VH-VL binders against TRIO and F-actin-binding protein (TRIOBP). Designs and how they scored, part 6

Target 1, 110 residues: TRIO and F-actin-binding protein (TRIOBP), of Homo sapiens (Human) (q9h2d6r1778to1887)
Amino acid sequence: LNFKKGWMSILDEPGEPPSPSLTTTSTSQWKKHWFVLTDSSLKYYRDSTAEEADELDGEIDLRSCTDVTEYAVQRNYGFQIHTKDAVYTLSAMTSGIRRNWIEALRKTVR

## First folded at step 25 (VH-VL)

Design n1 (from k1 with heavy chain A53P, light chain S26E)
Fold by ESMFold2, last read:
Structure n1 (fold): chain C 110 residues (1-110), chain A 120 residues (1-120), chain B 110 residues (1-110)
Amino acid sequence: as target 1 above (110 residues)
Amino acid sequence: QVQLQQSGAEVKKPGASVKVSCKASGYTFTRYGISWVRQAPGQGLEWMGWISPYWGNTNYAQKLQGRVTMTIDTSTSTAYMELRSLRSDDTAVYYCARGHRYYTYYFDYWGRGTLVTVSS
Amino acid sequence: QSALTQPASVSGSPGQSITISCTGTESDVGGYNWVSWYQQHPGKAPKLMIYEVSERPSGVSNRFSGSKSGNTASLTISGLQAEDEADYYCSSYTSSSTLVFGGGTKVTVL
């Protein structure tokens, strides 16, 4: 059963652990997606219709999530999901949306 | 109850070094970063740099690069700031402050400060 | 001099609202949502009053509010009280992944 859903943007290339880059490379681009949180992953789709058809744009494996925390982005409210394999950078339109996502995602952290 | 307990006041001569300690309690030490901020008498606040106890990495203010070293001891939950080649204009109160685990965004808890006086 | 410009002093009578400005550039206040405000009474350490432009930490009176427009952030103190007499500093995250403070504003309660 899906835990939380909503629109956010994500950088199309994740960073490498253990320390995420303090700067975004010029090759990274923000892509808007419909995000769906499950108990083991954060899936994202073009829109909710694609979600119904299970046509993924991408997926973040949360089983190895070690941290979820704020990250400065231009003019939006960014955060990062740290996993054993990668660091994913997302952004939300408001601080409230970001806060709600961070709270939901932190429930997956040891 | 979050606390940052700093070492006592120091009087130093020009050219010497000083090392200030900051012992953290009341929270999980590795979940937050430590910044150092100084304030000369009658002056404003100046960010010196930070260290992440989790990653062990540091970031220093450009003007202090080469003169400052920040370290941690996770077994005692203590952060250290060493400033070398002291000059009279290094006279200030030195604060440690708790911040974001990875980035220097804000400082939610502060130590009481350590006065370092550099005089000949 | 400081990278962020604040007025040297602001005064008000008990019960009034006052506003302190903090002006930077597109590389700090204008570009990022990590502006904070600190209150410092004489002989004491600074205390965080506002972070991320407008968020209040737990235990800070709702008489304190923050906002920004363009390259200028503002701290507003409503219902001014004698205890609000202190120095106030703004700070901002920068595009070089550092932090800068404003020069400080002395608030006098008349």
Scores: ipSAE 0.274, ipTM 0.798, lowest interface PAE 4.0, mean pLDDT 89
Fold by OpenDDE, last read:
Structure n1 (fold): chain C 110 residues (1-110), chain A 120 residues (1-120), chain B 110 residues (1-110)
Amino acid sequence: as target 1 above (110 residues)
Amino acid sequence: QVQLQQSGAEVKKPGASVKVSCKASGYTFTRYGISWVRQAPGQGLEWMGWISPYWGNTNYAQKLQGRVTMTIDTSTSTAYMELRSLRSDDTAVYYCARGHRYYTYYFDYWGRGTLVTVSS
Amino acid sequence: QSALTQPASVSGSPGQSITISCTGTESDVGGYNWVSWYQQHPGKAPKLMIYEVSERPSGVSNRFSGSKSGNTASLTISGLQAEDEADYYCSSYTSSSTLVFGGGTKVTVL
C-alpha cells in the first residue's frame, strides 16, 4: 500500500473549528506539516522523521468526510475537507499539488 | 444538465422593492454558492453579492449594503435576491450564477437574466 | 471595490492572436489565484471561459488561455475567429471575500 504523502499547510484553529470563514488571510496561523493519507484518515506530522517515529501532530478522520473543495486563500492554493465534525482548511504551494491532494481525498468521501 | 431559471421581467417605481428568484436544477443545490450579478444597459458586469446555501453565509457588495438581501429556499432549490429602495440607476439585467463551490469564486453557469426597470 | 482595469477594445484579423489585460491590485488579482474570464455576446448571458487564472472549462476551445503576472491577468485568444467577436470580462476574488469585475473589453474581428 502506497499512501500519498507530502508537504502542505493547515490552518490551525484553537478549540473546536468554527464554520469556515469566507476568507483566510496571510495573518492566519498556517502551520506547515508532512501529511500522510491513509485509507481512513489524513495524518500530519512535523516532518517525515516524526512520521517514522509515530509522533503525530494531528489527524483528520476521513470516515466522516462529506466533501473536499477548493477554497480561497491568499497567495497559495487552498482547499477544505468537510467532515461531519468540522471543516479543515489546508493549502498547497501549487495548483497541481492541490489538485492531486483533492483528487486523492475525494476518493475517501463516503 | 445544470439550469438556473430566473423569474420574469419587473417594472418598478423608485423607492419600491424587487425580489428576483432563481430556481436551480440539475445539481445538488446546497453544494454550490449562488452569486448575483447585474448589468445596466450598455454597461459592464457588476457583482452584487453571493450566498452559500449550505452555510447560509452572505456577502454583499459594499455599494448595496443595507439595500440587498439574498436568501435561499433549500426545499425548492431556489435563490432569491431582494433589492430595496430602488433607484433609476438600478435598472439592469440581473443574473444569478452558480459559483464554485460552496462559495463563489467563479461562475460556471448563468441564468438568462431578469430585466428590472425602475422608472417614474 | 473599484473595477479591474481592461482595455476598452482589442481587434485582430482572423487567425491572429490577441491578448486582453486585466489589471487589479494586491487585494484581488495579485493576491489570489481566482481570476476568471467571461465571454458575452450581445443579448446573451456571460459564459465562463477561464477560471483560476488559467484553467479552462470543459467545452471551451483551447484557443483561449489565461495567465497572470503580478497584478495583471491576461486572456489570450489564438487563431482568432469571427465567433470570438464579443465582450470579455475579467473577474477576481478579493481580500474582502467579494468579487470584482473588470470594465470589459470589446473584441472585434476585422
Scores: ipSAE 0.803, ipTM 0.922, lowest interface PAE 0.6, mean pLDDT 93
Fold by ESMFold2, last read:
Structure n1 (fold): chain C 110 residues (1-110), chain A 120 residues (1-120), chain B 110 residues (1-110)
Amino acid sequence: as target 1 above (110 residues)
Amino acid sequence: QVQLQQSGAEVKKPGASVKVSCKASGYTFTRYGISWVRQAPGQGLEWMGWISPYWGNTNYAQKLQGRVTMTIDTSTSTAYMELRSLRSDDTAVYYCARGHRYYTYYFDYWGRGTLVTVSS
Amino acid sequence: QSALTQPASVSGSPGQSITISCTGTESDVGGYNWVSWYQQHPGKAPKLMIYEVSERPSGVSNRFSGSKSGNTASLTISGLQAEDEADYYCSSYTSSSTLVFGGGTKVTVL
């Protein structure tokens, strides 16, 4: 399979690029979703039933993606998708899941 | 091969400044961050701060705020660390080290160090 | 004072296993998965042995392993060899987006 699916959590508000000296505490909440990667977007749903019904919770346009990289989050394995307009913060349960998602997402930057 | 070539040893008087260079080669300079770490003789490692060549932003250890400036020259793939108002207890080996592009998580390659001696 | 607590020294006989502890707080070792370990031989620069708690860089022997539980990270050296005699430092990412080192542990092989 060329497309990737799986459970991850996302902060429900996109952020600006973090600065080590200027990083702020986010007021956004982590929300667990079923993520579906396509060639041009990362879509997410409440679960796979919502995916079948095309009931999106949200979508990240990957055509403007400039970088995908690790990000420190508490107790999980976080990463960020950098786009020209926003920075999206996601987390995975294991470092292996994060690595696989980062590798898949980085293909959209090339 | 990744290499971080540091400038040579320096001897300074209290109150002076020192600027140490770190020239990177063997990788794409803007894909990784640079940290500076010092080690006084016979003592442990002390993180001084970090700079991202991609964004140009810095993060300094609190105790060095106001005395340290870290800069990047992407055209020469070189990082610089300047420490001002030197004291005798700034005598140390100063290392540059490569790390994550955006955040100070770990350091996978290190320079050989630059000895800075501060004495009257 | 060092921000992270390590024993001053640990010794072991060739072929044995030793463990070096690194104790911090929930704001560093306990809260984030960015704990690293460095080996330093006299007169040399430090070398990364373990990052992200338990990941080994290419070229590092599998005799070195890392783990953590609560606020304490551990480096284990199995099959102790004379070349392992060195100083070992832990480091951790912090909630203030900085990095802190432990005070170092001298490993003696005999």
Scores: ipSAE 0.276, ipTM 0.807, lowest interface PAE 4.0, mean pLDDT 89
Fold by OpenDDE, fold request of step 26:
Structure n1 (fold): chain C 110 residues (1-110), chain A 120 residues (1-120), chain B 110 residues (1-110)
Amino acid sequence: as target 1 above (110 residues)
Amino acid sequence: QVQLQQSGAEVKKPGASVKVSCKASGYTFTRYGISWVRQAPGQGLEWMGWISPYWGNTNYAQKLQGRVTMTIDTSTSTAYMELRSLRSDDTAVYYCARGHRYYTYYFDYWGRGTLVTVSS
Amino acid sequence: QSALTQPASVSGSPGQSITISCTGTESDVGGYNWVSWYQQHPGKAPKLMIYEVSERPSGVSNRFSGSKSGNTASLTISGLQAEDEADYYCSSYTSSSTLVFGGGTKVTVL
């Protein structure tokens, strides 16, 4: 079993109901994490050593994922994961990295 | 195939209002934003604003704030743009355009445009 | 917001390559990777030629390419053909969650 892994950033927003902000501000609180895509979830850790130690920082349940699409963020390459419960905003350093993640995540869309 | 069918040409007097419709088909209406862009005769493109059919959120060009209203009817997959207090310089071809998913970062499909003429 | 700056006109002979510049600010072209280019023939609606700086929609000729450096985006048309004669507009997402267009460039094929 080979899972997709890599570094990305996630926008740390209070768990508000799914309401995307039209305004992308430079003051957004981005946190860099090591992401691991499984069959049913996107897990993220502080780093790869934390993954090995099973020290989970967060998890997105992809079983309720309804869409994955690009999203405008300053400088980097943003995208959003839409679930029944919330919308998660992530960003990658390159367009290629973003593309690969979006493609991988879209396979989990139900 | 994706289509944006706009309402017909309008002739209005100064001070009147106009409401242009844009019926979308060939795709999931709620998953794409709609923008409105106008073009005065012999002039360039001017972005007017956008609306998200999924969220209902709108954002208008500053110069049109208070004078423009964008709405959607999900049951008919139709977007509407109302412009009030019309002036002669509002004479233009008005386009609806499908944006990127949910928002309108770019416009991949365009309506054929609706000519609105404002004259006394 | 003020329009992006484009040259009023650009001309070339058939088979040549021409480039159209689109200059903005850090609040639009420079700050985001959401620059688009549109082709417009007389009496017709605009047509999307490039999105996200350099991505080409399906059906658009590979003679059209896009790039960006700093606050300036560029559209290059290689192997110029008579049918390429048209007006070209750039656009960009802005920090105010709006879109802005350039003033347009008339391309003439000599």
Scores: ipSAE 0.803, ipTM 0.921, lowest interface PAE 0.6, mean pLDDT 93
Fold by ESMFold2, last read:
Structure n1 (fold): chain C 110 residues (1-110), chain A 120 residues (1-120), chain B 110 residues (1-110)
Amino acid sequence: as target 1 above (110 residues)
Amino acid sequence: QVQLQQSGAEVKKPGASVKVSCKASGYTFTRYGISWVRQAPGQGLEWMGWISPYWGNTNYAQKLQGRVTMTIDTSTSTAYMELRSLRSDDTAVYYCARGHRYYTYYFDYWGRGTLVTVSS
Amino acid sequence: QSALTQPASVSGSPGQSITISCTGTESDVGGYNWVSWYQQHPGKAPKLMIYEVSERPSGVSNRFSGSKSGNTASLTISGLQAEDEADYYCSSYTSSSTLVFGGGTKVTVL
């Protein structure tokens, strides 16, 4: 149904909601992770070996997710996961990968 | 269906102000940015700026900074653009356009335009 | 002046393919994957034909395609028809979180 896995990058610190600016002078850095979508969260790991060992790098609670939408980033294809507590910014290598992730995430959330 | 209904044509004198309205229907107003784009007679499109109903913030084209104010009224799903200190080269058709979800990256729905004529 | 350079006019015969160029810089067309194309018939509002470089909105003919290379985006109209005679504008997101339009291209079907 909702399970999906793949490589993406995420800004290492989430933004505070609401997200008031289209231009950011962010000190955050992109970090590449292995992402795993479940029915209630988006978990991410260093790689698939870390996933098998359940050694999380981080987790986004999708139960509080209010929206998922495209977001402009340089060189890649960015999107944001909006939650009640934070705004997470991710990027995919291609527009097709981003589209598939957004569709999967939207189906997982209400 | 998505619709953007703009206010009617206006004739103004140099030095006056104009405020154009854009009433949105058929979608969740707070989820999409609104841009304003103008087109002088026989000329191309010029982006003026945008406003986010979600955040309430604005971004204006540098050439118009200080002369333009964009506002929203979420209770009526209406966006407004006010241009002050009008001059003859402000004569144009003014469009409102719906941006992408939350942001203004492209414009998928457009109003019919509002002709503003600044007569000398 | 417009920030993006388009040819003033392009002509073709029915059934032919034509291409319209849109040249910017690394701060807009080259730096972001948010290039769009609009068709405008006389007396009408613009209509979105292509977004995100190459994506077609629902209801837009597959005769319209988009691409980019470096700082130049292109709109291609295949199987040219009389109804394609219109003005075409490119637009790009910029590093200043603004939008810019090209100067427009008049397409004439001979």
Scores: ipSAE 0.179, ipTM 0.772, lowest interface PAE 4.6, mean pLDDT 88

Design n1 (from k1 with heavy chain A53P, light chain S26E)
Fold by ESMFold2, fold request of step 26:
Structure n1 (fold): chain C 110 residues (1-110), chain A 120 residues (1-120), chain B 110 residues (1-110)
Amino acid sequence: as target 1 above (110 residues)
Amino acid sequence: QVQLQQSGAEVKKPGASVKVSCKASGYTFTRYGISWVRQAPGQGLEWMGWISPYWGNTNYAQKLQGRVTMTIDTSTSTAYMELRSLRSDDTAVYYCARGHRYYTYYFDYWGRGTLVTVSS
Amino acid sequence: QSALTQPASVSGSPGQSITISCTGTESDVGGYNWVSWYQQHPGKAPKLMIYEVSERPSGVSNRFSGSKSGNTASLTISGLQAEDEADYYCSSYTSSSTLVFGGGTKVTVL
């Protein structure tokens, strides 16, 4: 079941847990994707057409998610999804968009 | 009920060291970063650095590199700040402050401060 | 790391609105949405009034608002009251993963 969908950007290389840094790495690139939250994962696609065709760009397994936190990024409104295996860094265009995503994602935290 | 309880006032001579403690209660200690901020008499606030209880890593203000050490004891939920090679211009009130979740981008709870006086 | 520039003092009459500026650079106020404002009464620890440019903590009056444009952040106090007389400090996250404070502004209620 879909809980939430929308455009965000993600760093193309996740951090290793636990994250040793408060900033993004200089070698990582932000990539814009269409994000779709499900019960157990955050899936992302090139656009909504790719979603309809189930052509994933990537997926974050939320079953091992331990926390979701705001994170400093330049110009936008960043946050991190902390999982057992990796730390994923995302950004939203507005503080309200970030807040709404964090609220939805925190429902999966154990 | 978040509480940051700091150690008492100290008087030190130039060249000595001081270690100020900050005991946290009322929240999950490892989820929030701790910053140290000082304020010399009649002066503004000066950020000294922070420590993550979750990762144990630190960032220090450039001015204090080599003179400051911030540490954590998770078993007692206590943060420490040690300032070495004290000078008279280190006389200040030293605050510990809680950042937001994991990081210290802003400080939502503050200790009452610890006066450190450095004199002859 | 450079201090952020604030006016030394600002005054207003009860019921007026006043604005305190906080000017930095692209490496701090201009580059990040992590600007905060603190109120400090004599002999007391600072109190968080605004975080992330414009967010109010629970329990802070909506008479306090924040904004930024370019490299300058602003704290506005509307409906000025005697209790608002205090020192006010801005703070910003920086590109070096540090924080800096402004020099402080003494607000006088006439």
Scores: ipSAE 0.179, ipTM 0.774, lowest interface PAE 5.0, mean pLDDT 88
Fold by ESMFold2, fold request of step 26:
Structure n1 (fold): chain C 110 residues (1-110), chain A 120 residues (1-120), chain B 110 residues (1-110)
Amino acid sequence: as target 1 above (110 residues)
Amino acid sequence: QVQLQQSGAEVKKPGASVKVSCKASGYTFTRYGISWVRQAPGQGLEWMGWISPYWGNTNYAQKLQGRVTMTIDTSTSTAYMELRSLRSDDTAVYYCARGHRYYTYYFDYWGRGTLVTVSS
Amino acid sequence: QSALTQPASVSGSPGQSITISCTGTESDVGGYNWVSWYQQHPGKAPKLMIYEVSERPSGVSNRFSGSKSGNTASLTISGLQAEDEADYYCSSYTSSSTLVFGGGTKVTVL
């Protein structure tokens, strides 16, 4: 079951929790991806064609997720997915898109 | 129902310290951060710092570095703010406020404030 | 001293709309979408009216709205009522992971 799909950007390297700094990585860069929420993971692809071919750019295992919450990023609407071993930082184009993603992610993690 | 109950008013002399308490109820204490904000008589709001009950880490306003300590007791859902080496311009109402679990973004619930008067 | 600039006072008649400005820099209001507004009646604690630039907490009248453009955020109160007479403070998240308040604006309902 695919619960939600859409365009977002993600920092290409996850950070270590917790961090009081806005930058949680040394040289991380924002990468735009097509995100697909499934039963217990958030997969991301170059675009929807890559999704159909199952050509992953990456995947976040939500079964170890402890929190999903807002995070300040420059000029966009960021949030973080906290897992046992890593903190993933994503950004959405609007606050409404971010809210809907946070709500969907929270429902699938616990 | 979210409530932040603060300790009572205090009168202090210059050079003393003060410790204000803030007891939280009506929510999961470790899911939100606590900030302290003060307001001198007739003046505006001044953010003092923040503490996360989840990790116990703090972030203080630069002006107050070295004079302020914020602590928590998760077993009593209580936050504390201690201000040392008091001077007359520390006279203010001190508020505790609930905010984001990890970062200082906004304060959705506030205590009623604690008046601290510093006088000779 | 505040880091964000607000007018000292703004006035309006009942039923009118007023706007309060809050000007910062690219390191706060301009750089992040975490601007908030607080209403404070005399002798009372502040109350959150707007967060994240334009979001209203549950229980806040839709007469209150927020926006921003560049380094300036705005709070608009439409349908001005006597109970809106209060001090209003903006705040912003900063690039140093701190928070700053504006100097406050006294709203007078004529």
Scores: ipSAE 0.272, ipTM 0.804, lowest interface PAE 4.2, mean pLDDT 89

